# Ledger of designs, part 7: VHH binders against Methanogenesis regulatory histidine kinase FilI (filI)

Target 1, 167 residues: Methanogenesis regulatory histidine kinase FilI (filI), of Methanothrix harundinacea (e5kk10r474to640)
Amino acid sequence: RDRLLSASAAASYSLLVNYDIDQIIIDVLQLLGEAVEADRAYIFENQTVDGEVLMSQRYEWTKGEVEPQINNPVLQSLPYHPDSSTFYEIISRGRPYVGLVKDLPESERAYLAPQGIVSILIVPIFVEDRLWGFIGFDDCHRERFWSNGEISVLQVAAGSIGGAFIR
Short names: E, the ipSAE of ESMFold2; O, the ipSAE of OpenDDE; V2, 0.75 times the mean of E and O plus 0.25 times the DockQ between their complexes.

## First folded at step 2 (VHH; framework vhh_lunsekimig_d3)

Design l10a (from l10 with S104K; at its last look DockQ between E and O 0.01; V2 from the best seeds 0.00; counts 0 for: pae E 15.4 > 2, grease 25.8 > 24.2, SAP .683 > .668, placed apart)
Fold by OpenDDE, look of step 2:
Structure l10a (fold): chain B 167 residues (1-167), chain A 120 residues (1-120)
Amino acid sequence: as target 1 above (167 residues)
Amino acid sequence: EVQLVESGGGVVQPGGSLRLSCAASGFAFSSYWLYWYRQAAGIERELIASINSGGETNYVDSVKGRFTISRDNSENTMYLQMNSLRAEDTGLYYCARLKYGYSKTPYDYWGQGTLVTVSS
């Protein structure tokens, strides 16, 4: 998809030349979210607290027709285990987490369904070979299947985001 | 490019009425929730009304029963009908569309604002 390729290229360039990481990440989420026609695009950061890995939403872009989740306290310091253990296993190995919410494990479905998510694509973000977090794209309207091409482009973008954090 | 342009502000006496307009371009207008903010001198900008893509509206208590938010998707325009205006309604009024999960951030879209002055 030409639009997605263009958006990814623009995002990567912005991440390389600008130093205000927070500002640029917000712009990147919009660029990529619009390019893939998502309803929501977001970034979660991982933190280890007392030996447990927690995820917290740090950034969110929304298409202005769905309720934002940025103010949802449940999305802060949320443990992966046990409810999102399959999710963690997949992304920790550098794999994308993709699917229809209705087809996901019950514990993960219980978490995602209340958010109105129908289709989801998650791409892990690594910083110096450590899982830093992930970037996600939600569709709250359509059952969609992401192409390998789309996923690959977004993986490159995720790599660029990770690289920006160590600049 | 997303653009929002407010108009309709002016000077009115207490008890008077004004109708503000927000002309939108650069995005699929009918798909988005929209908002009216206002900012009085020395006060933080506040959300006062919202309308979702389905036409459902919400208001803060201070304007309930007096203000009405509406939209015309065919004209890409949102409106704010303000009746029974009070001195405390004086301020710069902004229409807005969220870009981000946070409201009232510098990353949201809004126009230059239109000034409403209520004084005797």
Scores: ipSAE 0.006, ipTM 0.240, lowest interface PAE 10.5, mean pLDDT 88
Fold by ESMFold2, look of step 2:
Structure l10a (fold): chain B 167 residues (1-167), chain A 120 residues (1-120)
Amino acid sequence: as target 1 above (167 residues)
Amino acid sequence: EVQLVESGGGVVQPGGSLRLSCAASGFAFSSYWLYWYRQAAGIERELIASINSGGETNYVDSVKGRFTISRDNSENTMYLQMNSLRAEDTGLYYCARLKYGYSKTPYDYWGQGTLVTVSS
């Protein structure tokens, strides 16, 4: 069996059976991160303050001794830059954002390169048709892209996570 | 509407020079990484050069020292100066706005190409 399909099924089940969502999300990040061989998996939540959309890291899983970023204050209340490489435009339309950090615009590289990220995959999370946030995966060692099959399964998992955050 | 239009291709003898232009419209040109690719007959497109939003350049080994990529953000135009041209440089030259260099997604934009022929 596909390890990623198994992880997605386990995540969906856990989110349906009334577990504590914070604990379940950490377990889900580990399962998904291991299945796609990522070095870091995380969730950001959006907040609107005075008409400005800000993003903040809420959850993280790291592989082995990869440096965690969960307590990095730069990743809290961080605005989406309107002049970036269309990051907000892509994910707000429900599309994954994929790239090699070396090829991304300077505005995005400034936040990604200090974290040691070489390759990144971002999948948006929607709640009631609004962009609630996103789930992300880092490869800190190699330049690569995740397959279309991996991205599709992760999009389904993002939907399940979004359903759990209806509050 | 995003548009990229190449120009400046032509026929040149070995050792000659050409300057290609890529006129861009429909996006915030200064914020994007831009690329030149070329395609010889029967071969998939290959990356030649790139230039980031800050003007930093990269080249593949086969063109280093002979080709120079540049951009003019005030004119929304990217250039490729090609010197010391060789027969193997013959092909269709494309400019591109890509999010990541090896992706084939609907978010990547290509020009129509301009033909460069290096022939005696």
Scores: ipSAE 0.000, ipTM 0.120, lowest interface PAE 15.4, mean pLDDT 79
ESMFold2 (binder alone), look of step 2: mean pLDDT 82; pTM 0.816

Design l10b (from l10 with Y102W; at its last look DockQ between E and O 0.01; V2 from the best seeds 0.00; counts 0 for: pae E 16.3 > 2, grease 24.7 > 24.2, SAP .685 > .668, placed apart)
Fold by OpenDDE, look of step 2:
Structure l10b (fold): chain B 167 residues (1-167), chain A 120 residues (1-120)
Amino acid sequence: as target 1 above (167 residues)
Amino acid sequence: EVQLVESGGGVVQPGGSLRLSCAASGFAFSSYWLYWYRQAAGIERELIASINSGGETNYVDSVKGRFTISRDNSENTMYLQMNSLRAEDTGLYYCARLKYGWSSTPYDYWGQGTLVTVSS
């Protein structure tokens, strides 16, 4: 937990002092991903097209031999509704989306399981009170229950990321 | 209105057994994953077991091999069979249904809890 606190603090500092947002975000994903021992860390951005909210993966970090998903076209312009409507409802209210993939609704398992995800933690990113997107952490090997303490630290980091996008 | 009502708690000696029940109403029971939590005095509430709509189960290490979570969709009831009970299992046990996909929150649906005391 101390490692995660330190990583979060370092990430927040980097986001405040640097202007190359793209490179800094990749570094932050690695820093946080390693701190929570995740296999993948990523950021999705929301866009509204013709009244529909879509999510697209913009950044990704992967550990070791885990296959990257950054070039997966299925993760671009992906609608929340109807298959991920519960997920959208959760994060739009500022809540984390967390749990074991096998315990989630079938519609959500359908797009998470093919990615090899066993445990998942997603924290929403807000910009000026608008849901901008989310940051996620995947474990592809073990079943784990994320602690409230871990979630809280990552929520602070997500806040810092959101703040960086309005600079 | 979503309702969850726990029962079956009591006082038992170490090594003893208890079976907890959670009666659910006010929602499509068979469509939801459900959870058991417990809270010891002075300690944060802890997730200990889960069961999804398909009947697949998961346990924390401290209860694995001793506790069994199950569900009867025809009766809208979830169970927790507790064997080989230890003093550290003492606490208030809650059944829960998530309002959203968040495994631990005060905004989810909880019962009133049932007290389990393991003491010599």
Scores: ipSAE 0.007, ipTM 0.253, lowest interface PAE 10.1, mean pLDDT 87
Fold by ESMFold2, look of step 2:
Structure l10b (fold): chain B 167 residues (1-167), chain A 120 residues (1-120)
Amino acid sequence: as target 1 above (167 residues)
Amino acid sequence: EVQLVESGGGVVQPGGSLRLSCAASGFAFSSYWLYWYRQAAGIERELIASINSGGETNYVDSVKGRFTISRDNSENTMYLQMNSLRAEDTGLYYCARLKYGWSSTPYDYWGQGTLVTVSS
């Protein structure tokens, strides 16, 4: 827990001090991903097209030989609506999305299971009170539980990431 | 029956242009994400461009700025406009659509491919 708090504080400081967000964001993902013992950490950005919200993967960190997903076309311009999932309902209201992939609805499993994900944590990123996107963490090896304390710390880190994209 | 048919390939000089088409039938074309892949000799198929159901596009770095993917939902056809062609663009070009549900393969269907040769 103390390692995660330290990682979140360091990530927040790095994002506040550095002006080249693209350069540092992968290092921040590594710092947070290692602290929560994830196999992948990533950031999706939302775009609105004709009143429909779409999500696209923009940044990724992977541990060791875990298969990267940054070039997976399924993860670009993906609408929330056609998935018919609770995912959008949860994160658009500011709540983290967490669970075991095997227990998720088919619409969400269709995108997560082929990536080798066993358990997932998603924390929304808000900018000026709108859902800008989200940061996600995958465990590709075990069915795990992320504690409420871990989630709370990562929510603070997500706020710092959102703040960096404003400036 | 679901079908995807590529056309528009040919032999072209470096710096030239070609327009590929992917004619689709047998499914609700307007609701599917669509993809262009290419395959050079001895290499696995690689993604080059995608277009979602709302028309938003994505490209790999090697073709960004030179290729344009588009779709015409009234004609059930996807296009790839290829400009400033280079020798490295030579290969078979395939279109595909997303596979839904659990599967060991990420895509439902591939077309037969259309050959693009960039030769001086």
Scores: ipSAE 0.000, ipTM 0.119, lowest interface PAE 16.3, mean pLDDT 77
ESMFold2 (binder alone), look of step 2: mean pLDDT 81; pTM 0.804

## First folded at step 4 (VHH)

Design a1 (framework vhh_vobarilizumab_d1)
Fold by ESMFold2-Fast, scan of step 4:
Parts: sequence; C-alpha cells; structure tokens
Structure a1 (fold): chain B 167 residues (1-167), chain A 121 residues (1-121)
Amino acid sequence: as target 1 above (167 residues)
Amino acid sequence: EVQLVESGGGLVQPGGSLRLSCAASGFTFSKYAMAWYRQAPGKGRELVAGIWSGGSTSYADSVKGRFTISRDNAKNTLYLQMNSLRPEDTAVYYCARSPYYYDRSGYLDYWGQGTLVTVSS
C-alpha cells in the first residue's frame, strides 16, 4: 500500500515538473504497473470520427516476457461497441471498469482474449471534464480482484496524467 | 433498498474456525462480484477475499490456504470460512458488493455494517 502511494506521488510529481510528457510517460506507466504488480500498463486516447468515439493505444509499458501490444493494429481506431457493452457508459461517468476477460461481452473478448489478458482494470482520464481516454492495467496470469484501495490511488494518478495532457 | 448484513463473528481461540455469512437483498445477487474486507483497530480496510459472479475466487496472501470464500446464489448469501485463525486476523469483517458492468454504481458501492472477529485466548 505504501508502495503504490509512493509510486503515485512520484508519478504525479514527475508529470508536474516535466514539460514533455512523451519523455516520461513510459517511466510513469512502469512505476504504477510495478507497484500494482501488473503485466502491462497502457494509455488509450479517444478520437471522434463522424460522431463515433474511437479509442487508440498511444503508450505502453510491458513487464518482461509479456507480449507488447503497442504494434497491434486492432487497437487503433477501435469502437467502444455501445450496443453490446456498458464500458463507455461506465468510464464516461468517471467510474473504473474491472473484469475477468472471460466474463466480458463477446465484442470486447474478441480483442482482449488474444492479448493473453486474464484480468483487466481500466481507469478513465479526463481533460477539462472531457473523457480524453483511459489508463489500463492487465494481469495476464491470475484471475485478480483489484482492491478499492488500489483503484482509488490509480484514479488520483489518472487525474495527474490528465492534467499533464492539458499542457 | 440495497442491504448487506453480516453475521457469524465472535470470540475464538487461536487455531479455531469461524464461518461468516452475508445476507444480501435489494439487487440481483447472482450478477455481482462480492468481497470480504477487514479492518483492524488503527488500520485501513484491506481486501481479504473476492468472488466473481462466475465463481472465480482470489485471496490475500495472508489468508490463502486458510480462508475459503463461497456464495449461494439461490439464498443470496456470501460466506467466508475461516480456518486456523491467528491473533492477527482480529478485525471487523465487512461484506462488499463490487462493480459489475451492468451496474451504474461506483466501485466503492455498498458495504455491510461489519461483524467483529476477535482471536484471543
């Protein structure tokens, strides 16, 4: 717990004092991912095309031996599938999204299961009260129950990341 | 409307066993992940065990092999079987409802009032 609190504080400070986020964001993701013992930590950015919100992976940290997804073309301009999933509705209200991939809707399982994800945690990122995207954490080994304490600290970190993207 | 009511706590000697129950009402119990948390005096709440709607379970390292979480969807009841109890297990134990993607509530959703477990000789 102190590890994650310290990691979140260090990440927030790094984001505050470093002007160019691209130079530090992977280190921030590593710091947070290691603190929660995740196999991946990543950031997706939203874009609106012809009235449809699409998500694209922009940054990734991957623990050794786990296959990186940053070059996966399926994870670029990906729709949220609002007709078959409440994912967008949940995170657009500022709420975390958690689940076991095997129990998620088929539209989401289609792109998550091939990545070897067993348990997923998504925390939304807001910029000027707009859902900018999200930060995600994957566990590729265990059916993991993410604690309320872990999620709360990661929501604070997501806020710091959002603040960095506004500048 | 949503209620979680814990029972089964009490005083037990080290090495003893207790079974906690959580009676749930006001929602479709079978669709939600459920968890047990505990809070010792002067400490924050910590996750003890979780169970997903599909039956998959996870445990804190401190209780793995000693505690078993289970659910009875027909009775809308969550259980925690606690074996080989240690003085360090002394805490108020809380039943909690976790988020599910059909639910619009936040992750810190609904908690019971708690049930006290004291492990002492």
Scores: ipSAE 0.017, ipTM 0.447, lowest interface PAE 6.5, mean pLDDT 84

Design a10 (framework vhh_vobarilizumab_d1)
Fold by ESMFold2-Fast, scan of step 4:
Formats: sequence, C-alpha cells, structure tokens
Structure a10 (fold): chain B 167 residues (1-167), chain A 118 residues (1-118)
Amino acid sequence: as target 1 above (167 residues)
Amino acid sequence: EVQLVESGGGLVQPGGSLRLSCAASGFTFSKYAMAWYRQAPGKGRELVAGIWSGGSTSYADSVKGRFTISRDNAKNTLYLQMNSLRPEDTAVYYCARGYEYGVYFDYWGQGTLVTVSS
C-alpha cells in the first residue's frame, strides 16, 4: 500500500512533467502494475464508429511469462457487447469494474478467459467528462480482491492519465 | 434501503476464537460480493477477507490460515470465523457490500469491536 502510493505519486509526476505520453506510458503501467502485483497493466481507448462505441487496446505492460495481448485482433475495435451492457454501464458511471473472470457474463468471458485472466480490475479514464477509455489490471494466477485502497489510488492515477491525454 | 448489521464482537484471549455475523437486508444478497474490513485505532481500513457471489474467497496475508469467510444466502448473512487470535487483530470489524462484478464498496455496517487481550 505504501509502495502503491509511492508508485502512483511517481506515475502522476511523470505524466505531469512529460508532454509526450507515448514515451512514458509503458513505464507508468509498469510502476502501477508491479505495485499492485498484477500480471498485466494496459490501456484501452474508445472510438465511436457509425454511432457505436468500440474499444481498442493501445498500451500494455506484461510481467514475466504472461502472454502479451497487444497484438490480439479480438481486442481491436471490440464493441461493448449487446448481450450485456453491465460493463459499459458500470464504467460509464465512473465506477471500477472488478471480478473473477469465471463469474462474469458469457459475453465478457468469451474474450477474457482465452487470455488466461483469473481476476480483473478495470478503472475508467475520463477526459472532460467523456469516457475516453480505461486502464486495466489482470491477475492470471490468483483469485483476488482488489482493496478499496488500491482502487482509490488507481482512480487517482487514471485521472492523471486522462489529464495527460487532454494535453 | 440497504442495511448491514454486524454482531459477535467482544473480548477474547490471545489464541482464542470468535465468530462475527453480518445481517444484510434491502438488496438481493446472493448477487453481491461481500467483505470484512477492519480498522485499528489511528489506522486506515484494511481489507481482511472477501467472498464473491459464486463463493470464491480471498484473504489478507495477515489472516490467511486463521480466518474463514463464509456466507448463507438463504439467511442473507455473512460470517467471519476468527481462530488463533492475536493482539494485532484488535480492531473494529466492518461488513461491506461490493458492487455487481466487484469489490468497490458503497455500503458499510456500523462495525463491531474485537479486542484481543489477556
């Protein structure tokens, strides 16, 4: 927890003093991912195409032997599934989406389970009150709870990331 | 309205056992993840144990092997069985309701005090 607070502060400062986000974002994801002991940390960006909101993975950090998903075509232009609006409803209200993949709706399990994800934490990223996308954290080994303290710190970090995308 | 009412706190000797209960009302209990948090004097809240709607559990390293979280969906009740209690376990214990699909907590009980002392 002290480690996560320190990592979040370092990440926020890095985002504040560096104007080129592409140069620092992977280091930011690594700082946060390692502090929460995640196997992946990543960012998805939303795009509206013909009135439909689609999500695409833009950035990723992975730990050890975990398979990277940055080149997974299923995770590009992926619609927020029509069989379940729960994920979009939760994050569009500024709430984190947290769960064990085995307990999620089939629409979400279909693309999450093949990635080897056991526990997932998604924190929305807003830019000027618009849902820009989200930052996510995967645990591929443990069924775990993400504490309120961890989530709160990561929400602050997501705000800093959103601020960097404005600039 | 959502209500969470803890009970079962009290004074116990080191090495003793205690069982906490949380009576939940005002929502479909079986659909929500539930958790136990604790707060010692002058410290922030610490997640102790969580249980998902499907029954999977998670524990803080400080309590693994000693505490067991469980739920009875028919009775809308959450439990925490605490064994091999240590003075460091002295805290106010809170029941919390998570969101659908997660651990983000909107509703908390009033807490029940557990004191581990000889």
Scores: ipSAE 0.014, ipTM 0.392, lowest interface PAE 6.6, mean pLDDT 84

Design a11 (framework vhh_vobarilizumab_d1)
Fold by ESMFold2-Fast, scan of step 4:
Structure a11 (fold): chain B 167 residues (1-167), chain A 118 residues (1-118)
Amino acid sequence: as target 1 above (167 residues)
Amino acid sequence: EVQLVESGGGLVQPGGSLRLSCAASGFTFSSYAMAWYRQAPGKGRELVAGIYSGGRTSYADSVKGRFTISRDNAKNTLYLQMNSLRPEDTAVYYCAKGYSYGLYEDYWGQGTLVTVSS
């Protein structure tokens, strides 16, 4: 846990002192992703089109042996499917979304399973009380439990990322 | 109303064994992941072991090979069998109910104290 605490502190400091988030966000994702031993760390941004909230992947860090998803067109303008999934309901309330992909609702499995994801952790990002998007972590090899301690530290990091997007 | 009641804690000598139980009520036990956490004096809570609704288990590296998590869905009970106990295992042990989609814990029991001392 001290590795994750150190990584979160370094990420938060980097976000605080750098004005151009595009210059440092991949390094932030790498710091956090490596600290939690994830195969991918990424950020999705929400956009509202004709009253529907859509998510699009904007940033990604991957371990070298894992296929990047940053150019996957399925992950652009993707609906949350609120009528068939609790995903949006959970993260819009500021709660993390965790689990084994095989146990998630069909609406989420349809786009997560093709990415080779075994275990997933999603932490929402808020900008001035609005759900801006989320930061996600994939484990493509093992079924894992994401501890409350890990999640709490990552929620602090997500807050720092949200703060940087206000600027 | 969700309720989790831990029992089985106590004073034990190094190398000894204890079995913790968690009696669950107020929800469909078999449909949820369950976990054991512990908190040592002056430290934060840490995940010890988890078990998904399907029976898949996970353990902290410090307890692998010594602790075994199990569940009895007919009795709505979660267990932690602790063998080869060490002074470092001294902590309050908490039963936790996870989300139906994983092990982010949304409900906690009151805890049961385990003291490993000679």
Scores: ipSAE 0.012, ipTM 0.318, lowest interface PAE 8.4, mean pLDDT 85

Design a12 (framework vhh_vobarilizumab_d1)
Fold by ESMFold2-Fast, scan of step 4:
Structure a12 (fold): chain B 167 residues (1-167), chain A 118 residues (1-118)
Amino acid sequence: as target 1 above (167 residues)
Amino acid sequence: EVQLVESGGGLVQPGGSLRLSCAASGFTFSDYAMAWYRQAPGKGRELVAGIWSGGSTSYADSVKGRFTISRDNAKNTLYLQMNSLRPEDTAVYYCARGRYYGSYFDYWGQGTLVTVSS
């Protein structure tokens, strides 16, 4: 997809020339989200509290018709539940997590389904070989397949984002 | 060992029909999303149709309304019914197994050639 490659290049350039990621990350999410025709693009950061890894949503871009989740308290300090350990295990190994929300485990559906998510793609973000968090994309309208080409480009973008957090 | 074996390819005239089959073994077929990809000479691999473990389907715009993907979990078999075939559908068609509940694919078959020509 030429437009996704162009969006990824523009995102990488923005991350390279701007040292304050907070100023450009929403534009980066918009570029990528629009290129893959997603309804939301967002970033979660991991925190370790008393030996438990918790995830919190830090950044979000939404298409105009879709309800934002950035102020959803359920998505702050959310544990990688034991029943959702496969999610953590998959992304901690550097692999994408993709699916239809209706087909995911109940522990994951409990917080994803209320957001109106139909199809989800999660790509991990690593900082110095540590799972820092992830970038996610929601489709709230279509049961869709994400192509290997789309996933590969988004994995490169996630690497660029991780590189920016190192700086 | 995971194996995917395609069959049903061949030469067909424009406007004709073909049904592709993919026999799966070495894994619990019903737990996985499955897909059909194609690759024409000199082109990249294109996702044609996908079917989730729950039965939901997705199609490329180029084949929507003409192709139907289906699965028979009792037979561990994936199908692609191709109707109203066009010369531009000429390609090697690959069966693929989805990873992580969906469209990330980790195994492909060897492919079956479909030629649409008069």
Scores: ipSAE 0.007, ipTM 0.266, lowest interface PAE 10.5, mean pLDDT 84

Design a13 (framework vhh_vobarilizumab_d1)
Fold by ESMFold2-Fast, scan of step 4:
Structure a13 (fold): chain B 167 residues (1-167), chain A 118 residues (1-118)
Amino acid sequence: as target 1 above (167 residues)
Amino acid sequence: EVQLVESGGGLVQPGGSLRLSCAASGFTFSSYAMAWYRQAPGKGRELVAGIFSGGSTSYADSVKGRFTISRDNAKNTLYLQMNSLRPEDTAVYYCARDYRYGSWFDYWGQGTLVTVSS
């Protein structure tokens, strides 16, 4: 796990030293994604339109033959569904969202399964006390259980990313 | 209200086997993902195996092919079958509840000690 600790340290340092996040964020996603052996690492940003919170994929890193989702129109201005959505309820409280796609509710499987995702980990990104968006990790090949150690390291990284997005 | 009670730990020789049980109460057991963690003396907690409400399982690389996680929803019980035990498997084993659509192991049992020693 020197790999994950080293990746987290390198990501945090990169975010501190570089003022233009757009220049380094894909490298940060690659560092973290490779360290946890994910097939994708990505960032979604929240936007409020007519009183509705919508999520849009803003950055993505992919490994190997895995199809990029950065140009998938379904993942742009996507509603969290009603406030009763379990996904929004969980990440808005600062908790990670984790599971096997096949075990998730139909409403969430409908947009996750077509992406070839088998296992998913979502870590919320807060700017101060506001849910800014999230960082996500997909495994498209393995059913896996993300460890609390992995999640804790990635939560620290998400905090560093949130700090870099303050504008 | 929510309780997880582990049992089945003990002293076993290398190459031996043990079955751990976790009796759950105070919640709708069938609705939650469940996991086994372990903590060796002087080390952090390590995820050993997980099982989702639908029955899908996942294992740490260190135990794949040796350990089997299973559940009995009618009995509100989680199991870990441990075969081909090694000295490095020596640890306190914990049962944990995970919210399937959520994101935190929010309840732990008291643990059961497994010692693998000759």
Scores: ipSAE 0.006, ipTM 0.237, lowest interface PAE 10.9, mean pLDDT 82

Design a14 (from v11 with S58Y; framework vhh_vobarilizumab_d1)
Fold by ESMFold2-Fast, scan of step 4:
Structure a14 (fold): chain B 167 residues (1-167), chain A 121 residues (1-121)
Amino acid sequence: as target 1 above (167 residues)
Amino acid sequence: EVQLVESGGGLVQPGGSLRLSCAASGFTFSKYAMAWYRQAPGKGRELVAGIWSGGSTYYADSVKGRFTISRDNAKNTLYLQMNSLRPEDTAVYYCARSPYYYDSSGYLDYWGQGTLVTVSS
């Protein structure tokens, strides 16, 4: 917890003092991802097209030999299906989405399982009370338990990221 | 409506054993990951062990090989078997429902009242 608290504080400071978020966001994702021992840390941004909310991966950090998903076309303009998606229902209310991919609903497993994800944690990012997108963490090797303390610290970090996107 | 009630704590000598129980009600127990946390005097709460809905388990490094988490879905009960207890295991132990269930109506964290474990001669 001390390692993650230190990483979150360093990430928040980096976001506060740097003008160009594109220059530091990968370092922020690496800092948080390494602190929680994840294989990927990433950010998805929402766009509304013809009345439908679509998510697209915008930033990614990967650990070592893990296959990057930043160029995966399936993860660009991907619909949430907001009226029926458990994922959208949870994160749009400001709650984290967490678990083992094998146990998730089929609608979510269809795009998560091909990425080799074993355990996932998604934390929503809000900008001015709008669901801007989310930050995610993948473990591709271990079934892991995400503690309430870890999730709370990462929610604070997500708030700092949201604040930086306003600037 | 969601309730978690711990029991089984008490005074035990170093090297002894205790089994904690947590009775759950007000939700579909079998679909949630469950966890045990503890809080020693003057310290924050720390995760001790977790168990997913499918039965996979997690243990903190400090308790690996000594503690065993298990669940009985038919009885809506979570257990923590604690062996080879040490003075540093002295804490209030809390049962917790983890945020691992994807029912849109009930994705919430809940904690029990806690049960005191004292390891002392």
Scores: ipSAE 0.033, ipTM 0.445, lowest interface PAE 7.0, mean pLDDT 83

Design a2 (framework vhh_vobarilizumab_d1)
Fold by ESMFold2-Fast, scan of step 4:
Structure a2 (fold): chain B 167 residues (1-167), chain A 121 residues (1-121)
Amino acid sequence: as target 1 above (167 residues)
Amino acid sequence: EVQLVESGGGLVQPGGSLRLSCAASGFTFSSYAMAWYRQAPGKGRELVAGIWSGGSTSYADSVKGRFTISRDNAKNTLYLQMNSLRPEDTAVYYCARSPYYYSKEGYEDYWGQGTLVTVSS
């Protein structure tokens, strides 16, 4: 927790003092990802096309030998699959989405399981009152229970990232 | 109204066993991930064990192999079986419902009142 609090503070400061977010966002993801011992940390951006909200992966940091997903075409313009998914409903209300991939609905497992994800944590990013996208963390090795303390700190970090995208 | 009521705490000798129960009401218990937390005197709150709606479990390193979390969805009850208890397990144990796991309802955390476990000779 103290390590994550320090990482969150450092990330928020970097976002505040740096004009070009593209220059620092991977370092921010690395700081947060390493603090929570994740295998990946990433950001997806929402786009609305013909009235449908689609998500696309925009930034990624990876640890060790896990395969990067930044070039995965399935993760570009991906619909939220509202027919069988509660994912959009949960994050659009400002709540984190977390669990073991094997226990998630088939709609989510279809694109998460091929990435080798075992445990996932998604925290929404808002720009003012709009759901801009989300920050995610993957564990590709362990079935883990993300603590409420960790999630709370990461929600604060997601707010700082949203603030940077206003600029 | 969501309610979580813990029971089963008490005084136990080192090496002994104790079983905690958490009776849940006011929500669809089977749809939520549940957890046990503990707080020792002068320390922060620590996650002890978690169980997802599908039955998958996770444990803190300090209790792996000694504690077992389980649930009975028909009885809306969460359990923590504690074996080989140590003095450092002395704490108030809390039952928690987390909306952070896959769920169609309940976007707020709910906590029980806690039950005291004292491990002493």
Scores: ipSAE 0.012, ipTM 0.386, lowest interface PAE 7.5, mean pLDDT 83

Design a3 (framework vhh_vobarilizumab_d1)
Fold by ESMFold2-Fast, scan of step 4:
Structure a3 (fold): chain B 167 residues (1-167), chain A 121 residues (1-121)
Amino acid sequence: as target 1 above (167 residues)
Amino acid sequence: EVQLVESGGGLVQPGGSLRLSCAASGFTFSKYAMAWYRQAPGKGRELVAGIWSGGSTSYADSVKGRFTISRDNAKNTLYLQMNSLRPEDTAVYYCAKSPYYWSRSGYDDYWGQGTLVTVSS
């Protein structure tokens, strides 16, 4: 847990002293991803088209030989599925979305399972009370139970990232 | 009102076994992910094992192969079977509930009072 607290502090400091987010965001994702022992860490940005919210992957860090998803066309302009158990309803209310991909609704499994994801954690990013997007973490090897401590630290990091995007 | 009541802790010799129980009430137990955490003297609280509503489980590396988490939805009870106990397993063990109704989430919002496990000769 000290490792994740140290990583979060380092990430927040990098975001504070560097005004060009594109220059440091991959390093920030690596710091956080390694601290939680994830196989991927990434950021999706929301865009609204004709009243519908679409998500697109914008940044990604991958561990070792794990297949990158940054060039996956399915993960560009992807619509949210309206369902009481889907992640739009959860993250739009400021809550983290976490689980095993095999247990998620078919709408989410359709694009997550092909990526080799076993366990997923999504933390929303808000900018001025608007859902800007989210930061995500994948475990491609373990059926993983994400702790309250891990999620709370990553929520603080997501807030720092949101602050950087507004600048 | 959500209540979690742990039991089964005690003093045991190295190499021994204990089974912890967590009696849950005030929510639809079968629909929530549940977890066991522990806190050793002078250390922070750590996740030991988790179980989703569908029965899938996960374990901390330090207990993998020795501990087994399980649930009995008819009895609203969570269990932790602890085998091959080591002095470093000495801790207060806590039962925890996920805050999300239909979630397979490991995000925990309610804790029991804990049960002490002491492993010593």
Scores: ipSAE 0.007, ipTM 0.319, lowest interface PAE 10.3, mean pLDDT 82

